# Ledger of designs, part 23: VH-VL binders against Uncharacterized protein ycf23 (ycf23)

Target 1, 265 residues: Uncharacterized protein ycf23 (ycf23), of Porphyra purpurea (Red seaweed) (Ulva purpurea) (p51373)
Amino acid sequence: MTISSKISSDFDKQSALKVITGLNNFNIPQIKQMALASEIAKVTYLDIVADTDIIKEVESVSKIPICVSAVKSKELLKCQKTGVNILEIGNYDCFYEQGRLFHSEEIKLISKETRNLLPHATLCVTLPHILKIEEQVKLASDLQRIGIDMIQTEGKSTSISKTDHLSGMIQKSASTFSSTYTVSSKIRLPIISASGISSLTSPIAFLYGASGIGIGSNIRRLQDIGSMVIYIYEVQAAISSNHNIQQNINHSIQSSKISHQLIPY
Key: E = the ipSAE of ESMFold2; O = the ipSAE of OpenDDE; V2 = 0.75 times the mean of E and O plus 0.25 times the DockQ between their complexes.

## First folded at step 8 (VH-VL; framework fv_ecleralimab)

Design g4 (from f4 with heavy chain D61K, light chain V96W; at its last look DockQ between E and O 0.73; V2 from the best seeds 0.00; counts 0 for: pae E 6.4 > 2)
Fold by OpenDDE, look of step 8:
Structure g4 (fold): chain C 265 residues (1-265), chain A 122 residues (1-122), chain B 107 residues (1-107)
Amino acid sequence: as target 1 above (265 residues)
Amino acid sequence: EVQLVESGGGLVKPGGSLRLSCAASGFTFSEAWMHWVRQAPGKGLEWVGHIKSETDGGTTKYAAPVKGRFTISRDDSKNTLYLQMNSLKTEDTAVYYCATYDESGYWAMDVWGQGTLVTVSS
Amino acid sequence: SYELTQPLSVSVALGQTARITCSGDNIGSYNVHWYQQKPGQAPVLVIYYDSDRPSGIPERFSGSNSGNTATLTISRAQAGDEADYYCQVWDSDTYWVFGGGTKLTVL
């Protein structure tokens, strides 16, 4: 199945915003808050773990398109039957913390299997940051041939990024931007840039060839729906002012209130 | 009926060479990934290597113990899988099975041959 | 290299339920397949993708996989279930990995 008109439109306008709740996030109250915040802010789509119960909970508070993420085709298959809009292989962050790595060969196998099982589904695949850029490009090309509909890039954590300040933000985003830029030059699929994306760096992602951006970690740190909405608004405001990158960055820094709470600088 | 039949096993001295064959029938061989799996007497199953379909690149991978000594190849026109074994060692003594996935696209070895015995002994 | 660990042997009384475990780091994130092998025979796939049964495999055979342990469950054990059972996964670095096998004895 082709990408929905709304999502495709946002991709074409380079304004697509994906909210990521987390592949290992089973906190229903938090997920519902993020879902409602996403609905209020009218984000492009919400990404949740591939769980039918969680899907139902999200649908009870939000009507925005839903993406479910997993690393097993069977889990995605179960969710596809519920009518979700996007199935994603990826968002591997939680697995890295556990020492579980996904390399190109395994990703290709899962992707091929999923496409075979779901020939009409909209499929997204995350490119592991553990792969070299050349390997990511190769993987993306292979995934395009397999019939994947969109690609997501991710960043890597560094010692600097662990300090949770401006330089750390740049380091995190630098990784995903490098992937986005290099991969977008080699494939035709829309690319979602994720990991380390904020109101500060959101405009930069699109300059490097992104069709959309994914945000999640900072939203998950917020304790109430109001703060979540405000944070999303800050990101959206930054995306909307894409005329001048310097202007966008300055605007993002000046207007960001929630980010100041999350990242002191 | 889907079937795999191994042949070519026998007695060989250490340092010797042997070539196994696996004849496939009942499925589209050219589209299938093919595997060799061995089992030493009284021991467990051990993956030896695989060869992908030509459409998936036709590349091969090998287990560490046999890498550099064994070569997997295929002849799609003959529906035959091969295992060329060189520099054989006593620890290579085993029943060698060929296996493949079903046509459903699942990545599990649901088709096995009956195996052929390779004995490496002085 | 990725490794799978199985108990050497499991015993079950006739008509009772047998459980064979397969342990591996984060095995829950892998698809686990199970094979049955009787003496002098080739292995037979009995469970694939953690819990699916191939055609012809009795419903008595089931599988689960979470955390660090996958389990093959054989309910209402029959004499014919006595065999060696192997778990298997695909790993990106090691490729196809088998467990050491478990001998199931039906008493």
Scores: ipSAE 0.650, ipTM 0.846, lowest interface PAE 1.0, mean pLDDT 90
Fold by ESMFold2, look of step 8:
Structure g4 (fold): chain C 265 residues (1-265), chain A 122 residues (1-122), chain B 107 residues (1-107)
Amino acid sequence: as target 1 above (265 residues)
Amino acid sequence: EVQLVESGGGLVKPGGSLRLSCAASGFTFSEAWMHWVRQAPGKGLEWVGHIKSETDGGTTKYAAPVKGRFTISRDDSKNTLYLQMNSLKTEDTAVYYCATYDESGYWAMDVWGQGTLVTVSS
Amino acid sequence: SYELTQPLSVSVALGQTARITCSGDNIGSYNVHWYQQKPGQAPVLVIYYDSDRPSGIPERFSGSNSGNTATLTISRAQAGDEADYYCQVWDSDTYWVFGGGTKLTVL
């Protein structure tokens, strides 16, 4: 049950930011650029594929805390043996278009196996967006009993809007925010909201109970470290102003009936 | 030594019922997930269903061809797994194995019985 | 439902290396297990978690899994390796899924 001291402060402040390189990203030059940008911008941690060579390459250029992601406990164990202690079961996006789905029973069993193998590691589990929200809540509760330390939510992997990048990002992020809101109301684990998060949408994650957010694809599209740092700074600025916005919105929500209507399903 | 011994197989007519037993020894039966797997003559292995330990929820799952007709139960005081087969069809003719895990963990089956033959024919 | 495909048969000369494939969409994201079954006998687990070997299984049995194909490799094939071989995964919708089996013939 230990959240690594390398990241816990940002989660305690509800300001954690994770940069996600992707489970099928083995582009070492790009990953190193993302690591350097993340360190310059003081991102909380970097999430990479569970690959020991990629871990070594990132560590050769950056001190950014590293999280590794996989869908198999064996790959997480292999990476933990190199000294990485922040591990994730999740980031399923690269599998969904190919028909590989992840449901509650599989995730619980992988999680139980991983916790048994690694009783002291920091473990995060992504709730699949394919589960109905009530089933996501049940899964999160079961994961808490298994001893998982953190939960990540995700949105749908496919574009909903073909003509408006902002509208598409809002629709994708709406499903992760719905999950964040519902899960955070019933579970006391820190929650990371991911999928479609930008400087525009990130304040909503924290309003709905997230302790952190994950960003990935929008950074991967940028070709240089400077552009990546600027993007990250814009997200961080939105996060830092979030506390005043959250207080004002919470006061308004208490006096109105619209809070559950803000995020379409 | 870990052992699984199936019994209760035999000849039965279509529409009939039969109950198989699997006697277990050499391990903590009450903490184990238990499986039934069948193999029609000359055919491959087919998972029938399983039952979890009570600590993991005690629930059952079934393969689609047997759902609603077969029921898996366990008696932890007798270290015995059961398969109640109702509304039997000729396509249920198979050797029925009980199985569990030891070194392999939850996802595989490294302990098998020798099987019991069920023949469904008129 | 998730399905696994195996060749119906594979032949290998005595002392040579046999490779038995198991194909499935994104099988590399699954843990693959392999069973040997000799005529009239119960199956025996020979590989689990893609590449781990149970106690008592010779090291000439090995496994790999990536992409859409898992492979059981039997080096220095012996007459006693002649058997049916099944791959198996667990899937959240189809549960314990077996391949159709491959008959290995040692010549």
Scores: ipSAE 0.074, ipTM 0.638, lowest interface PAE 6.4, mean pLDDT 86
ESMFold2 (binder alone), look of step 8: mean pLDDT 94; pTM 0.955

Design g5 (from f4 with heavy chain E54K T55E; at its last look DockQ between E and O 0.73; V2 from the best seeds 0.62)
Fold by ESMFold2, look of step 9:
Structure g5 (fold): chain C 265 residues (1-265), chain A 122 residues (1-122), chain B 107 residues (1-107)
Amino acid sequence: as target 1 above (265 residues)
Amino acid sequence: EVQLVESGGGLVKPGGSLRLSCAASGFTFSEAWMHWVRQAPGKGLEWVGHIKSKEDGGTTDYAAPVKGRFTISRDDSKNTLYLQMNSLKTEDTAVYYCATYDESGYWAMDVWGQGTLVTVSS
Amino acid sequence: SYELTQPLSVSVALGQTARITCSGDNIGSYNVHWYQQKPGQAPVLVIYYDSDRPSGIPERFSGSNSGNTATLTISRAQAGDEADYYCQVWDSDTYVVFGGGTKLTVL
C-alpha cells in the first residue's frame, strides 16, 4: 500500500498540510471557498466529505488533490470510482457531538473492509480521542498490520469554554500531540496531527513526530477566501520557519565536521 | 454448501442449565465469527452474543440480559459452536439460532441455522 | 443501548410498492441490514450495507439510509413477500442491534 504521488513529497519533507472541511459539512459554497483558498495557498490536499456531487463541485473550481472522508467503506468505494484515490476513515468529531461513538473494534472492521475493497488506494485512519492512549497505540499497530497507509490523531479538550479560543486550541492540541508522540514512537506510518492546530501550535506537531497537520475549524469560521488564504499562509510560514531552523542546525553540524576532516594533524 | 445445524434444545426448569451445539460445514469455521441469536415465541430477534475467530483473539461479547449467565465457546477441530446457558429464567424461553456471514461481511448474518427451541418452565 | 424502531405492520396491495422504515438516532452513520423471516423459518438477509443485495435477492428489493431513517423498499410486491422484516446495525457499544420487526401484509 503506498501514499499517492500527489501528496507524498510533502509528507516525505514533514511539511504536509491538509485543509479539512468536515464530515458534517455539505455547504457547497463554503467548501468551494475552502478549496479555492487551499489551491491559492498551495495546500497539500483538501479533505472533504465522501459525496460524489461535492467532488464534482470542488473539481469545477480547483485542481487541488482531493481526499474524501467517511465512516462507511461503501461511501469511500463510491467516491474512489470517480477517480479520488486518497481516502480517510475518520474525522469523528461531528459524530461525537451527536452522541455517536467509534471504538477500536468498529474502526478495525471498517478499515479491514476498506483495505480489502480498495487494495491500492491511499488510506488514512483517525484514532479516536475517546480511546485511552494505550488503546490508541494498540489500534495504530493493528491498523499498520491491516495495511493502512497513514494515521491521523485528534484531540478533544474538557473544561474549556469555547469563548476562550486560544486556551481551547492549546488544550485540544495537547491531546493530539500526546497521541502523536506516543504513536510515532511505536509505529512507522506517517502521522497527521489534527484538532487545535494553528500557526502557534503547528511546529510542535512536527517535533512530536508528525509528517503533516490538518486544519479545519479555524478556516471554516472565516468569512472570505482572502482571510482563509492569510490564515493558511501563517501556518505555512510557521512550518517553513521550523524547517529553516533544522536546516541551519544541520548545516552548522556539517560545516564543523567538514572543517575537522580538512584540518591536517 | 454452507450449513449450520443447532441441537441440544429442550425443556429445563428455572435455575437450570443447558448446553446448545451448532454444527458447521461448508466453510472455514476457524476463520469465522459466530453468533447466537434468539427469538421468544411471537417476538422479535434478539442478539445473544458472539465469539471471534482465534486469529482475531477468540474473545466473546454478550448482550446485557445474558452476561454472566451464558458462555459461548467453540471447538475448531469439530467445527462446532457451543452456548452454555446457566441460571436459566423463564424469559430465556426462545428459539436459539446460530449465525455467521458469507457474502455480507462482519456486520451482518447471511447464514443461519434452523434454530433449536429452549423452554424454561416449572 | 442503541435502539432501532420499526412500525408494527405495513400493508401493500399486490403489485404496488411497500416501504418499511427503521428509525434510530444518526442511523445514517451505520450500515443497515435487512432480514426477511417467514413463519417457522430462519431469517434471510435481503439487504446489507444499506442498499446491497445478496446473491439471489431480486432487484425489486432496495434500501436507503440517511439521517435518522433507513428504508427497505419492495417494488411490485408479490404474495411471497409477506413476512416479518427486521433491520439491524452493528454498534460500537451494543454490538448487534435488531429493530422490533415489521409485519408486511400483501393484500
Scores: ipSAE 0.676, ipTM 0.838, lowest interface PAE 1.6, mean pLDDT 88
Fold by OpenDDE, look of step 8:
Structure g5 (fold): chain C 265 residues (1-265), chain A 122 residues (1-122), chain B 107 residues (1-107)
Amino acid sequence: as target 1 above (265 residues)
Amino acid sequence: EVQLVESGGGLVKPGGSLRLSCAASGFTFSEAWMHWVRQAPGKGLEWVGHIKSKEDGGTTDYAAPVKGRFTISRDDSKNTLYLQMNSLKTEDTAVYYCATYDESGYWAMDVWGQGTLVTVSS
Amino acid sequence: SYELTQPLSVSVALGQTARITCSGDNIGSYNVHWYQQKPGQAPVLVIYYDSDRPSGIPERFSGSNSGNTATLTISRAQAGDEADYYCQVWDSDTYVVFGGGTKLTVL
């Protein structure tokens, strides 16, 4: 299926930014804050849980493209009827915390079913980090064959030492970069790199073959719209300076105040 | 009409072998994942194993209790599913059902055979 | 391995509403299916995808699934509803998983 022109343009420019509110996030006030911040910062699209009520709330404060995430095709089907722009199978982070794992075969089945039910929808699928890199590549290839339009990578949560802030930030994103690099070399679909991405690491994602990046956990920790906007601006500024990775990293370290506050987490 | 008909059940001694068949009709058998499910007398339903369609690799998976002893196969030209049971145990005594998906996709088994009884006894 | 837990038995008065539960860790993230089995018969799918009804199943049968519990609800219970009911999911590791079954008695 065809990706919208705006989203596709951002992919081509390697500047796409996805804000992820969380698959298990039903906090409407927070979601609305994130949506409004995303609107102000003019991010590429917002990802929310597949819920028609939440979609309505988001639409009341933002006109940016909406992606809904779920692990059941029927939930996505309900949301598609509302006119959302992207349907995603994935963002499994909340399930890992609960001990629920999604393996390749289940994801393929959900994907097949969803594509069959929604032949004209824009579909995204997250590759579980619990899979080996080789398994992720295979899954991505299979998903491409099924007719999925884009892929999202995720990373493994890593414990961060309070004394090793910069190293911790890099470690958080290392897994998703490995996935992005390896998968992008084997498939033609655009890849969104997510999990552990910050203003520091966002330029690196594109170097490894990402078409876009997803940010979520850090922005969700912020308490007000202003801080959220500033954080998004920091990420966007880093992306815009993508011609020199070292310069971008240095710039991000020096200029990012909000990210510095989030490093301990 | 979609229909599954099991056959081949009977009495067998422990350590013996038996082959069950399931004849399918009324749907495109070659495209269907096929399952075996058993039910011991007075007990609940227990999944035995499945075989995927050729399109999906035609591979098989089995429940732990039967793994290594049972083999599922299919002949698409004959619209027939098979369950080869070797090294049978008394605990394998059950009604064996073949089942498949129809309108429910890949998740629920909405077509069942009538079942065939396998009794393993000395 | 993934496990589903059902009550052994549930009783309902004629014309009343019966609720049969199926419990499992994060079962809300699974598609839950329900089967009815009468004595000497093969199972019959009565609910699939948590709440969808196959053709021929009366509207009295409904399903829900959230958190750690899925529920089959049978409204306006009839004598003919007396049967064993099994919940089922598809798990990535063990594939098809059935609950232990619940005997529904209509009084």
Scores: ipSAE 0.659, ipTM 0.842, lowest interface PAE 1.0, mean pLDDT 91
ESMFold2, look of step 8: ipSAE 0.635; ipTM 0.829
ESMFold2 (binder alone), look of step 8: mean pLDDT 93; pTM 0.948
ESMFold2 (binder alone), look of step 9: mean pLDDT 94; pTM 0.955
OpenDDE, look of step 9: ipSAE 0.495; ipTM 0.802

## First folded at step 9 (VH-VL; framework fv_ecleralimab)

Design j0 (from f4 with heavy chain E31N E54K D61K; at its last look DockQ between E and O 0.04; V2 from the best seeds 0.00; counts 0 for: pae O 11.9 > 2, placed apart)
Fold by ESMFold2, look of step 9:
Structure j0 (fold): chain C 265 residues (1-265), chain A 122 residues (1-122), chain B 107 residues (1-107)
Amino acid sequence: as target 1 above (265 residues)
Amino acid sequence: EVQLVESGGGLVKPGGSLRLSCAASGFTFSNAWMHWVRQAPGKGLEWVGHIKSKTDGGTTKYAAPVKGRFTISRDDSKNTLYLQMNSLKTEDTAVYYCATYDESGYWAMDVWGQGTLVTVSS
Amino acid sequence: SYELTQPLSVSVALGQTARITCSGDNIGSYNVHWYQQKPGQAPVLVIYYDSDRPSGIPERFSGSNSGNTATLTISRAQAGDEADYYCQVWDSDTYVVFGGGTKLTVL
């Protein structure tokens, strides 16, 4: 139930930004570059694979708050024993490519087990994009009852073998935004939108009810820390601009006595 | 002392029906998921299905070969698990075990009965 | 449906180390459990969650799981270790899945 004080301020301000390195990323030099870029840009936290050696390497170069991700409760427990208290069940992308799918019942069992093992840790769970939206809402409701602290959405795309990767990124972001909007209307937990989010699209996540966003692959592909920092600054600028727009919408809605009405983009 | 004792096995003709029981003692039966696992003579273990505790919804799941023919139920007032087997085939010939967990949690089975033999033969 | 493959038999000299493998696509993303079954007896859980031992199982039983292979290791093999061994996972689509079993013979 308790969101770590290391990250709670940015979630309270609906401006949280997570950099995600990926569950199949064991490239220590690249992860250290992402950690340094994240610290320079004052990113809310870094999400890495549940690996105690990688935690040590990141801590050797950065003070950025660390979240670890896994799909097995014992891997999360092992990492928590090193002092990491922000944990995630999710980031399923590398498993989808390999034909390994996660459905609601398995995720609930992992979540119940993890909460029992770690009653005081900050726990986030990703809703799989393979679930229909109604199933994602049901799962989010069940996870709230289990005592999960935060929800992450992810997006899906059709094959982009036709012409370009931009279509896939647009489809992913639209998918995750639809999940964010629908889930936020039904549960009270903070929501993190991930998949296909750019500086141009990040404001939509917050308009649809997110408290934070996750970015990863677009940063991972960059060649150096400087380029990573510039990319993060562009996203942060979009978040700050959206915060001003969102304040104006909320102020107008409160004055009209109409709750939770958003302007379409 | 946790115990599971199966009963109701026997000889039955193809197309027949048989009902197995599993008497449980030494733990809070109503909080536990219960499993049926079978083993054909000289063969390996095969999961048949499970039933969840009432707290977890009381729902059942079945392996594909038995779906639609077998029904798992429980009576928490009698600490008893049941397997109703209909439309039996010779392939259903096996020792049938009931199983549950104590230390291992939902994912595994660390408590087993002794098994009861079901023979389906013309 | 998810399938697990085990060798049919493994032999080990008394006092040596036996290794029994369980193969499956992405088995490293599952929790793997191992059962021992002696003739005429019900199975006994010897390893769960890849590497944890239930109460009463000696420390010479150990397990590992990575990539596409999980392994049950029995160090200092004893005559009493001669049995059939099964691996098991819980899968989102197939639920409880057992391997075909491995007969361990202690020479």
Scores: ipSAE 0.659, ipTM 0.835, lowest interface PAE 1.7, mean pLDDT 88
Fold by OpenDDE, look of step 9:
Structure j0 (fold): chain C 265 residues (1-265), chain A 122 residues (1-122), chain B 107 residues (1-107)
Amino acid sequence: as target 1 above (265 residues)
Amino acid sequence: EVQLVESGGGLVKPGGSLRLSCAASGFTFSNAWMHWVRQAPGKGLEWVGHIKSKTDGGTTKYAAPVKGRFTISRDDSKNTLYLQMNSLKTEDTAVYYCATYDESGYWAMDVWGQGTLVTVSS
Amino acid sequence: SYELTQPLSVSVALGQTARITCSGDNIGSYNVHWYQQKPGQAPVLVIYYDSDRPSGIPERFSGSNSGNTATLTISRAQAGDEADYYCQVWDSDTYVVFGGGTKLTVL
């Protein structure tokens, strides 16, 4: 149960970037655009819905590592046979709008089943933001015992709709940072900070214990590959810069050409 | 100390209604998932249903035998859990327990009340 | 619906080891919890998540779960261990599921 050398290297360098297309995203043209943009920008890996047809489409335009997400072990099993790099239980965002929530027991059940079925696969599990921090820590610890390889944090949606407002952007990422910080102090697994992460806030995640960051919602709002690539470049530039300095974060915000074009969440 | 105390049990005729209460103390009730479990005389444990915390949506689920007849609700301001039982049947005769978690987390019940007996008989 | 099967009764001599089984389809993929119930009392959680013990439960109580069988093990059985024992899981379709219960007799 090892993470690939390339992905592991990016984790160690605290530069890992995950592009998330969406668990309920079946828009093949858009997914292909995101995949191509990810290939061009050389992101660490791409996350797509657990669908074999979509995997084929992505592989036709990109050779970057692929992560598939689902909430059922059987769906992940089907995809594992295709040779994907990471299997994820999570990215629950689309379910919340439908009133479907995931509690710790269910996640543990799915995780345990998946690990039993796939003893050598690389497994990632998302911690639901609906759980209290204490419950997230407990769940993370349990998942570590089950043999999960990495954890992803999730953030709460905020009422602030403007993405160009600094306070709003920070607030959107605050929840996932809190989870990242608290969980990272209690477990050994690499943590991917996702939900509300942007070029502005991406450097902050690593300061709070993240091994990587996940971005998706903002990229999905862009209409062409060029814009997607530019946005990813902006995030990567922010990460690669001396991100421990507040001045660099502010510079990234001010220099962004794409963030102002994003539709409010 | 975490404590649950059931009340409201008694004798009722088939087709009748009864409302049980469970008073909680010693923990933050509003954050807890609450369960009802019943046990017919000389029989095993049977899950009745649960209600989630408000933070987790406050939704309810029921076992098939009671679905449509029983309703679980809660009043967080009073630290009280309720079980409204309508259209009662003789097979509903049981000791009814309320239960929640302390150390174990969701879906494991390490805190139980003493139970209240409901007898449905003509 | 998901179902759990337990033996109706198990006997153990004083000071010996008792094993109570709980069977279910691929139960090893579930988190199994165990409850002890003495006559006229409410159930008490003795094992949760296959093998964890709540505070106050003696180390004599242990649990395991693999394949199609979960097992509650009670070492150095005492007279006070005589009770009914129930296994329990959470299932995505049925939600909370209890086994039929096992009566443990200490001889």
Scores: ipSAE 0.000, ipTM 0.497, lowest interface PAE 11.9, mean pLDDT 88
ESMFold2 (binder alone), look of step 9: mean pLDDT 92; pTM 0.945

